# Ledger of designs, part 15: VH-VL binders against Uncharacterized protein C1F7.10

Target 1, 238 residues: Uncharacterized protein C1F7.10, of Schizosaccharomyces pombe (q09921)
Amino acid sequence: MIRILVINPNSTVQMTESVKSVLDDCTPPNVQLEYLTCPPEGPKAIECVSDGVRSAAVLMKYFEDHPPQVDAFLVSCYSDHPLVTTLRETYRKPCTGIMQASILTALSLGRKVSVVTTTKRYEPLLTDGIHAMGISDSVFAGIASTGLAPLELDSKPRAEVDALLARTALRAVNEMGADVICLGCAGMTHMAHVLEKAVGPNIPIIDGTKAGVELLASLVRMNLFTSKQGVYQAVGSD
Short names: E, the ipSAE of ESMFold2; O, the ipSAE of OpenDDE; V2, 0.75 times the mean of E and O plus 0.25 times the DockQ between their complexes.

## First folded at step 6 (VH-VL; framework fv_olinvacimab)

Design A2 (from A1 with heavy chain Y33D, light chain S92Y; at its last look DockQ between E and O 0.02; V2 from the best seeds 0.00; counts 0 for: pae O 9.3 > 2, placed apart)
Fold by ESMFold2, look of step 6:
Structure A2 (fold): chain C 238 residues (1-238), chain A 124 residues (1-124), chain B 107 residues (1-107)
Amino acid sequence: as target 1 above (238 residues)
Amino acid sequence: QMQLVQSGAEVKKPGASVKLSCKASGYTFTSYDMHWVRQAPGQRLEWMGEINPSGGSTNYNEKFKSRVTITVDKSASTAYMELSSLRSEDTAVYYCARGGYDFWSAYMRPLDYWGQGTLVTVSS
Amino acid sequence: NFMLTQPPSVSVSPGKTARITCRGDNIGSKSVHWYQQRPGQAPVLVMYYDSDRPSGIPERFSGSNSGNTATLTISGVEAGDEADYYCQVWDYSSDHVFGTGTKVTVL
């Protein structure tokens, strides 16, 4: 059994339940998923860099007190969350985040990837996070969003939101040159269906939670591990 | 049309309990957290706690944690707040307000809709 | 235990600009929301995530947040803007914290 710890790095239990509801119906064979919500002293949402730092600190303390007995780690936050690199430094086991997994998967399938989001609020942080992976604009088409603030988007009827998302996905393909799309949020089955209908059957749409689980499972099956040469070599504590 | 309609004013003696209601309409009740916020006369707004109607999980302000209970009736789209061991300083207007984490938009909502408020007067 | 301090009052002439400050340690790292409360009424959201305007709030309302200070700015102040204004953040412990409130008086 391959045991993967799926970590929601914020303290919002509903986020963990949403990810679990997506993964319950598509867990790969011979994989057992375990779920962790950041303890209550952590941030309710990861909205900025400092939220990520606070979240990682709380979770690393938790792991000191509750050593994980798993084969791999998935950080379920569509961001460049510092827990990913912290876990890689601490453990030999494979670790990734859903943003990273989605981009790597997309670039195995298409020439130019776009991330489609519902709101523009996180576009700068997501762009920085993707560039921090060494992904250049030669293969990254950018973030496509509805361009609206969260409450503007939230106040609209569902059918109008779906139409805006469909137009956004078509803009990513037709104007930004994307031939593969990543979902810019975790566990949103409805968003995936809207985008699939809009862009048709020739554009892969990547759910980072599913991609992350499958990627980690494959790394474990191949007996691969986090490099312990260079930046992920632990500092020499006992 | 979105509405939060609260129960009527209450007059209580010290040591009693009060249970207030907040009926929601015009949106999917289980998709949003319900918050309770109070305001003593001439004072600032003070957050008391929240409930997720879908799973029933609650978070309380530590100041009120030992005396406050927030519940929901999903079939009636109604949230309740009960405050026990009332003191004269609990005299305030009590508001319900909608908020919570929006998974669809991946953000923590501000309190975007408020009930009309319920005056609770605690006097001997 | 995070605290938000606002000036108790701001007086402004009609047509001029009111600036309402909300001070907290490193508040610039937090998302700030603003509520308007007219006498005898429930609060109404007028700004969220520092600078985003809810539907129906005119462009003369704007917001900023950096360092230790968030600011709600109302240009072209009208008599109807006379109200109490509260800032609000979520703190590290998952609590919603309101500022001390500012009474805006239009003279």
Scores: ipSAE 0.048, ipTM 0.643, lowest interface PAE 7.6, mean pLDDT 87
Fold by OpenDDE, look of step 6:
Order: C-alpha cells, then structure tokens, then sequence
Structure A2 (fold): chain C 238 residues (1-238), chain A 124 residues (1-124), chain B 107 residues (1-107)
C-alpha cells in the first residue's frame, strides 16, 4: 500500500474536506491517502508569498513534533509553495505540489499550457513559479484569471461564477492558444466540468490534486526518491 | 501564560440580546480560532460557533445560526458572542475556548484553553 | 446529525482504573478529544487526537479510538479525578460535537 500525505498548507479545514471529497472518489489502486491541515498558527488562506513562507514554517515545525510516516507528500496549494522545496530538502520521499504536477501532466498531453486561476494578482506569482520549473514560454501560454477572489468562488451566485470560468477558459484557448488547461486553484476541482463544457472535448482540463496523487504513486512504485545530490542535499553533507 | 478572561454574569429578559466578551492574552490572538461553547445547568457541553480572528470568518452551529453572531476586536485581542431573541432555555454558562492543534486527521481542533465561563440567566 | 454517546456515570475506587467510553458511528476514523470538568469549573483538555496528552496531564490518563468506540482510561484514580468527562469530535455535517458526558465518581 502506497501512503500519500495530502497537505493543505492552509489552516482551513474546509479546504481539506473539499480536496478529500474529490480524491476519495478517484484514489488509484493500492494507494492510501492521508490528509493534513496546516495548524492554526498558519494562514487561513495563502494569498501571498509571505503566507506561503509562514505556512511552510508552521508545517515543518509540526513535522518535527510529528514525524510523517508516509511514502510521499502532496502539497495542495497551486503555487510554488516553499513547503515543496523544504520537504524535498528534508526527506528522501517524493514530494510535489499540485501546480508542478499539473504542469508536468499537461506537457504530456499538449504543447501550449494555460492555467486558469481566480484573482489577477496571482498571474505574476504563478508565472514565476512555472518558470522556476524551467518551463519556457514556448510551451507556456500564460495565466488566465477570472477576476474572482478565492472566497468569491463560494459566495457569488453559481451562474455568475460558471460564466466567468467559461469565458476565462475560452480566452485561454482562443486568445492565448492553449491546447491544455490546468486548474489554477485547489478550490476549482469541482468546476472542471464547467471549463470542459466551455472549451469542448478536445482540450484536456487538468486537476493538479489528481495529477499529483497519480504522479507520486508512480514515483513510489518505481522506487524513486528525491535527489540528495544537488539542491536538496542535507545541510553539512558537502 | 495563556488566559481567556470572560465578561461578567448577565441577567436578561426573554426576547432581549446579550453580548459576551472574551479577552485573550499570552498568545498570538490571530493565530488561533476562538470558539464559543455553552452549558445549561446539568446539561452537556454544546458548541455554538467559532471565528477565525485573522480574517473574521465564522462557522455556527445550525441550531444557533439565526441568533448568534461571533466577532472579534483584533486590537483588543477580544472575541465577542452575541445571542439574540433570548429564551429561558438559553440560561447557561457560556465559555470561550481557543482552538488548539491540527493533526494528521485534519478534521479536529482541540479546545486547549477555556475561559472561566459567563453565566447568562434568562427569566421574565 | 452526528451523535456521541457516553455512559452517564462511572464509579471507581481510589487506585483503580476508570474507563470512559464514547460511541459514535465509525468514530475510529475521526480524531477524538476529551475534556475534564470538575464541579463549578470550566472544562480542561485532558486528551486530544485520541491518545495525545496535553502538557500537565499525568501519564495515568490515556486514550484509544477504534471502530465505533473511543475510550479515555484513567489508571490509579484519585479523588481529584472526580469530574464530568466529555468526548468531542469534528464532523463535516455537524461541526464540533460533544458527547453526552460521563460523571466519574470516586468512591
């Protein structure tokens, strides 16, 4: 049995429940998912780089007191979250974020990847994160934002949210030239069908949470581990 | 170090409103959720609701949702609970309590520090 | 609506072991917390996440949780242990849920 710890770096339990509700229905064979919500010392919602840093610190401290007993880590935040790097540095176990997983998956399916996200303020942050992966603009179509704040996904009328998502998805395809779309927020998992309906059956829509679980499971099955030779080597091991 | 100090006892008539306060000290107020729990005489503990002091988001027990409002004053490290349309059955000791830890299950936060409680008596 | 059921009372002699049960459907899949409430006092957390003890809680307090039953065990019971004990869980549909409470009497 492959054990994957799905980490919600936000201290909001409802976000964990949202992810759990989706992943529990599509867990791969011989995979067991465990879920962790960031302790309340962490941010309720990550909205900036500093939130991510604080979140990572809180969770790393948590793991000191509660050593994880899993085979892999999934960081359920669509960002270049510092926790991904710190976990890779600390453990040999495979670790990825849902952003990274979605992009890698997308590149297996197309050659022009766009990310549909919520607020426009995330566009430069996500772009930098994707570039940090070594992904060039030759295959990255860019970020398309709905203009919604993260909390508005649940508070605005559903019809309005769906309309905005559809328009954003179409913009990604028709204007940005995307042939694959990644959901740019963990909270958008249940909205994948809206994007799919809008852009048609020929454009894959990728949920990074699902992609992350599958990727990690495959890495574990292949008996692979995080490299300890380069950037993720232990301190003092030079 | 950590303390939650609640406001004094209240006596109210049916139909009135009561607003209780809970002042926190000894920890970062915005880093923990604040909960309100009540206990009628000789009865079990009953969760009423919670607030995240950082963003102000709240969750309420459905039983009280229409009558309860939980707020915070971050500058004063104080949480408030207002209960309206009071009834005799609302007579109880009301506690504020800090939400403590998240663990692997991610579905539970223990209430690790409690206020001393505030008695609210509703009588005609 | 998720419910937690506890025995209304448990009597135990000093130095003996008291076991307080908390029953709920598939409670073993949830994290259970326990609170001690002495007469006229506010509740105090005595166990969290099934079996973890807060600082200051003696080792004679222990907890377990499996199947449909969580258990708080107090070994070497002392007079000061006489109190009401409540289990608690979080449920998606009901949020925070307390048990019915158990009065522990030290004979």
Amino acid sequence: as target 1 above (238 residues)
Amino acid sequence: QMQLVQSGAEVKKPGASVKLSCKASGYTFTSYDMHWVRQAPGQRLEWMGEINPSGGSTNYNEKFKSRVTITVDKSASTAYMELSSLRSEDTAVYYCARGGYDFWSAYMRPLDYWGQGTLVTVSS
Amino acid sequence: NFMLTQPPSVSVSPGKTARITCRGDNIGSKSVHWYQQRPGQAPVLVMYYDSDRPSGIPERFSGSNSGNTATLTISGVEAGDEADYYCQVWDYSSDHVFGTGTKVTVL
Scores: ipSAE 0.008, ipTM 0.501, lowest interface PAE 9.3, mean pLDDT 91
ESMFold2 (binder alone), look of step 6: mean pLDDT 90; pTM 0.921

Design A3 (from O4 with heavy chain A106Q T109R, light chain S92Y; at its last look DockQ between E and O 0.01; V2 from the best seeds 0.00; counts 0 for: pae O 8.1 > 2, grease 18.94 > 18.9, placed apart)
Fold by OpenDDE, look of step 6:
Structure A3 (fold): chain C 238 residues (1-238), chain A 124 residues (1-124), chain B 107 residues (1-107)
Amino acid sequence: as target 1 above (238 residues)
Amino acid sequence: QMQLVQSGAEVKKPGASVKLSCKASGYTFTSYYMHWVRQAPGQRLEWMGEINPSGGSTNYNEKFKSRVTITVDKSASTAYMELSSLRSEDTAVYYCARGGYDFWSQYLRPLDYWGQGTLVTVSS
Amino acid sequence: NFMLTQPPSVSVSPGKTARITCRGDNIGSKSVHWYQQRPGQAPVLVMYYDSDRPSGIPERFSGSNSGNTATLTISGVEAGDEADYYCQVWDYSSDHVFGTGTKVTVL
């Protein structure tokens, strides 16, 4: 049984439960998922770079006191979260974020990737994160935001949310030229069907949480590990 | 201080079952996994299985999966291990040991506290 | 099944350094724990997560893990260090796995 630690870098338990509800229904064979919610010293919700830094620090301290011994790490924050890099530096175990996983998966399926996310404020952050992966604008169509705040996904009338999601997805395809769409928020996983209906059967919709689990599982099965020669050469504990 | 106190020695006949207990104290029982490990005379340690006392989920060594049952009584902070269809080769000292913490990430933590062990002798 | 192999015995003079190896395929990618078991006693955790010492374990105990070999090193060996030592890992195919054990004899 391959064991993957799914880390919620937010200190909100409900977010963990949300991710769990999705992944538990689609866990690959011979994979066991473990879940960790950021300790309460971390931010309730990551909304900026500084939140991510604080979150990473809290979690790394936690891991010092509670050494993880899983096969792989999934950071469940759709961002260039510093925890991903830090974990890769610290440990040999494969580690990825849901953003990175979704993008890599998308590039296996199409040649123009768009990310559908919530608030517009995340667009430059996500773009910068994706560029940091070495992904050029030749294959990156851009970020399409719904204009919704993350919490509004659950609080607004469902019909309104669905309409916005559909419009955003169509904008990604028809205006931005995307042939693959990544969900840019963990909270959007259950809404994938809305996007699918809007854009049609020819556009893959990628959930980074699912993609992350599958990717990590494959890496573990291949007996691969994080490189310790280059940027992640810092001495690890496993 | 953390302590694991195990039940007394057992003598059983082949084909019988044995149920051992491990009472925990000095820490929050539901926050740590409980493991069972046995050691035949002059042999290596052998992991049998584990349980999460909080939810009752278990994992077993495939070797014992058909014969071993690990349970807990949260109210008594006690873990149990029942081994059925006993054989002579089951003669061993059986240990309970505390493992992971309350978070899922602690599932694979080392066994940091051990019981004193329980000798089970299987003989005709 | 994943297996861990240890030398059956290591002899060392007092004050010298004992090295106990634990071999396994790509064990360097795993977290290794070590247990000390004195005769007639339960095992005691002496090293975890490759190189971390539990509280109460002397600094003369150290651990390393790379490639296919983990090593528990006991410097300044004392008579009380005479015991069996077991390495342990978790493996997705075998769950928790203990090494074959090494008897350390202090001459």
Scores: ipSAE 0.009, ipTM 0.514, lowest interface PAE 8.1, mean pLDDT 90
Fold by ESMFold2, look of step 6:
Structure A3 (fold): chain C 238 residues (1-238), chain A 124 residues (1-124), chain B 107 residues (1-107)
Amino acid sequence: as target 1 above (238 residues)
Amino acid sequence: QMQLVQSGAEVKKPGASVKLSCKASGYTFTSYYMHWVRQAPGQRLEWMGEINPSGGSTNYNEKFKSRVTITVDKSASTAYMELSSLRSEDTAVYYCARGGYDFWSQYLRPLDYWGQGTLVTVSS
Amino acid sequence: NFMLTQPPSVSVSPGKTARITCRGDNIGSKSVHWYQQRPGQAPVLVMYYDSDRPSGIPERFSGSNSGNTATLTISGVEAGDEADYYCQVWDYSSDHVFGTGTKVTVL
């Protein structure tokens, strides 16, 4: 039985519940998922670099007091969150984030990946995070957004939002040259369905939360571990 | 049409308690946090606390934590706020407001819908 | 402990531009929301996440946030814009913090 800790690095329980609702329907065989929401003293949302640093600090303190007994860690935040690197430094066990997992999975399936998001609000941060993985524009087609403001999404008729998402996905494929798409948000099964319908059966759509669970499960089954040579060697206990 | 309808004005003596209600309609009550915010005469808005109606979990402003209890009745789509050990400084208009998780943007919502407010007067 | 300071009042002639500031230490790293409150009425959301407008808010309302200052800008001011305006953020301790409020007077 492979135990994976799915970590929501913000303190908002609703976001953890959203991720759980997606993953409970598609957990791999012989995998048990455990969920953690950042303790209340952490930020309610990760909106900037300093929020990420604060949430990582709170969570690492939590793990000092509550040593995790799991086989792998998944950071459920579509971002370049510092908890990923910090967990790799601290533990031998595999660790990834849903952004990294989605990109790695996509590049196993297609030549040029696009990330489709609902808003442009954090596009520069996401682009920077993907480039920090060493992913160049030769295989990264960029980020495509609906351009909707967050509450516009709630207020518009569902069919209108679906049409905008469909057009966004088609732009990523037809204008930006993507042949594989990553969802730029955690755990949104409806968005995946809309994109799949729009772009047809020849374009894979990657949910980073699902991809992250499967990637970590495979690493554990292969008896692989986080490198303890180089930048991740400066740690205490695994 | 989304609405938050609050209970009527209250007059209380110091030391008493008050329990206010906020009935939601036009949206799925358990999908959004309910917040309570007060405003003393001529003063700024002051956040008191929040509740997730789905599981009943609460978070309170430390200023009020010892005296405030926020609850829900899911079947009635109604949130309640009880403030105990009332003082004259608690004279204010008390608002409920909808907020919480924004599924589409993956960010916390602002307080996008407000109730009409309930005046609580505390006098000797 | 986190404080958001606004000017107590702003006077503006009809058709001109009102700028309402909200000052806080490193407020540019936070999402700022703005509420309009007409006399005797509940607050109404007029701007969120710094610069996004709710449905029904005219384009003459805009917002910005950088450094230590967030600003709500109302161009082409009308008599109906006369109200109190409050900024709001979540602070690090997860409280909703409101600004001191600004009364906009249209003269």
Scores: ipSAE 0.059, ipTM 0.676, lowest interface PAE 7.8, mean pLDDT 88
ESMFold2 (binder alone), look of step 6: mean pLDDT 89; pTM 0.922

Design A4 (from A2 with heavy chain A106Q; at its last look DockQ between E and O 0.03; V2 from the best seeds 0.00; counts 0 for: pae O 10.2 > 2, placed apart)
Fold by ESMFold2, look of step 6:
Structure A4 (fold): chain C 238 residues (1-238), chain A 124 residues (1-124), chain B 107 residues (1-107)
Amino acid sequence: as target 1 above (238 residues)
Amino acid sequence: QMQLVQSGAEVKKPGASVKLSCKASGYTFTSYDMHWVRQAPGQRLEWMGEINPSGGSTNYNEKFKSRVTITVDKSASTAYMELSSLRSEDTAVYYCARGGYDFWSQYMRPLDYWGQGTLVTVSS
Amino acid sequence: NFMLTQPPSVSVSPGKTARITCRGDNIGSKSVHWYQQRPGQAPVLVMYYDSDRPSGIPERFSGSNSGNTATLTISGVEAGDEADYYCQVWDYSSDHVFGTGTKVTVL
């Protein structure tokens, strides 16, 4: 039985519940998912780099007091979250984030990937995070969003937001040159459905939470581990 | 059409408790957190706590944690705030306000809708 | 604990610009929200996420946030803008999520 810890790095329990609802119906065979929400001391949302740092610090303290008994770690935040690299430095077991897993999966399927999101607020941070993986613009078509501010999205009926997302996905394919799309959020079955309906059957749509679980499960089955040669070798180990 | 309608003014003696209500309409009650904020006459806004109506989890300002209880009745789309061991310093207008994590935009919402406020007067 | 400090008052002539500051340690990395409270009324959201304007708030309201200071700017000030204004950040101490408040007086 492969045990994967799915970590919501913010302190909002509803986010953890949303991710769980997506994964309950598609957990791989012989995999058991365990869920963790960042303790209340952590930020309720990850809105900037410093939120990620605070979140990682709270969670690493939590793990000192509650050693994880799992085979792999999934950071369920669509971002370049420092918990990914912190866990890799601390544990030999495989660890990835849903953004990283989605991009790696997409590039095994298509030539040019776009990330589709709801708001434009995170576009610069996500772009920087993807480039930090060494992914060049020759295979990355960019971030496509509705262009709306967050509360503008809340004020609109869901059907209007869905129409904007559909047009955004079509722009990613038809104008930005993407032939594979990643969902730029965690745990949203509805968004996946909207995009699938809009772009049709020839464009893969990647859910990073599903991709992350499957990737980690495969790494564990292959008896692979986090490299302890170089940057993930913790100071004072060995 | 969205509304937060609060219960009427209360007059209480020191040591008593008060339980205020906030009835929501025009949106899906369980999809948003409900917050309580108070304001003594001529003073600043003071956050008291919040509740997630779906799971019932609460988070309280440490100043009030020992005396405040926030609850919901999901079937009535109503949030409640009970403040016990009242003192004269608790004389204030008490507001409910909608907020919480916005899953769509991945942001903590501002308090975008407020109730009309309920005056609680604590005097002998 | 972080504190959100605002000037207690700002006086401005009609048609001129009012600038209301909110100071907090590294506030520029946080999402700042602003509320207007007219006398005897409930607060109203007038700015969120630093610079985004809610539906129904006129364009003469704008916001910025960098370093240790967030600012709500009201251009073309009208008599109806006379109110108390509060900044707010969720990720500070639960005792001090709201700023100290600024009374804007239109003279």
Scores: ipSAE 0.290, ipTM 0.736, lowest interface PAE 5.4, mean pLDDT 88
Fold by OpenDDE, look of step 6:
Structure A4 (fold): chain C 238 residues (1-238), chain A 124 residues (1-124), chain B 107 residues (1-107)
Amino acid sequence: as target 1 above (238 residues)
Amino acid sequence: QMQLVQSGAEVKKPGASVKLSCKASGYTFTSYDMHWVRQAPGQRLEWMGEINPSGGSTNYNEKFKSRVTITVDKSASTAYMELSSLRSEDTAVYYCARGGYDFWSQYMRPLDYWGQGTLVTVSS
Amino acid sequence: NFMLTQPPSVSVSPGKTARITCRGDNIGSKSVHWYQQRPGQAPVLVMYYDSDRPSGIPERFSGSNSGNTATLTISGVEAGDEADYYCQVWDYSSDHVFGTGTKVTVL
């Protein structure tokens, strides 16, 4: 049994539950998912780099006191979240974020990837994060934001949210030239069908949470581990 | 019922060491952190440190880090706090308190159960 | 070092409402816990994560936290509520931090 810890770096439990409700129905064979919500000392919703840093610090402290007993880590925040790097540095177990997982998956399916996200302010942050992966603009179509705050995905009228998602997805395809779309927020997992309906059957919609679980499971099955030679070298044995 | 029972009062001279015990019962000892908090007469509560009984990892208040050692005996469900190089200002009631240590807790728990306290008097 | 500041004392008449504040930089982003300590006794948790009550704590105890101030509110104050009250948070740099404490006197 492969144990994957799905970490919500936000202290909002509802975000965890939203992801859990989806993943529990599509968990790969021989995979067990465990879920962790950031302690309340972390941000309710990560909206900036400082929030990410804060949540990472809180969670790393938590892990010092509560050593994880898992085979892999999934950071359920669509960003270049520092927790991904710190976990990779701290543990040998495979670790990825849902952004990284979605992008890698998308590149296996198309050649012009767009990310549909929430707030506009995330656009430069996500762009930088994706560029940090070494992803060129030749294959990255850009970020399309809905204008919604992450917490608004669940609080605003569904009809309004769906309309915005659909419009944003269409913009990614028709204006930005995307042939693959990544959901740019863990909270959008249960809304993938809205995007699919809007853009049609020819555009894959990538859920980073699902992609992350599958990727990590495959890595574990292959007996692979985080490299300890380069950037993640400064680690103890685990 | 969850209980934390601490060792008895201590009288020490300056420069000596004291080791206090806290025996836990009524819950899974390794599923919760054990904290030590002291309170000088008429003063506020002061956090000293904590230990994860499962793995033995500790965190200390920087103020005490050089003098305090927190340990556990899992078989006895007992936590210990040793304070060395005692000073008069170390005269206080020392409490053990349970904090959250559970992978599924999803949060760092407050100190929800406390021992009865142990008075340590440091005097010449 | 992260610090929590409380008023040294709060006086309240029986049946009235006592409010105990706990101030800290951006404390609203932290989870605040509250402890009651009666004279000669160990502290007792009376509020955790800003506004959650442990079992056995009366509903007349409530908590809030926003901005730079957390507040423990005791409605319908009784003689038995006379005690010292401490707020507490976890901080990455300072670990567990207690407030300066507030003596609540029931007049």
Scores: ipSAE 0.007, ipTM 0.497, lowest interface PAE 10.2, mean pLDDT 91
ESMFold2 (binder alone), look of step 6: mean pLDDT 91; pTM 0.935

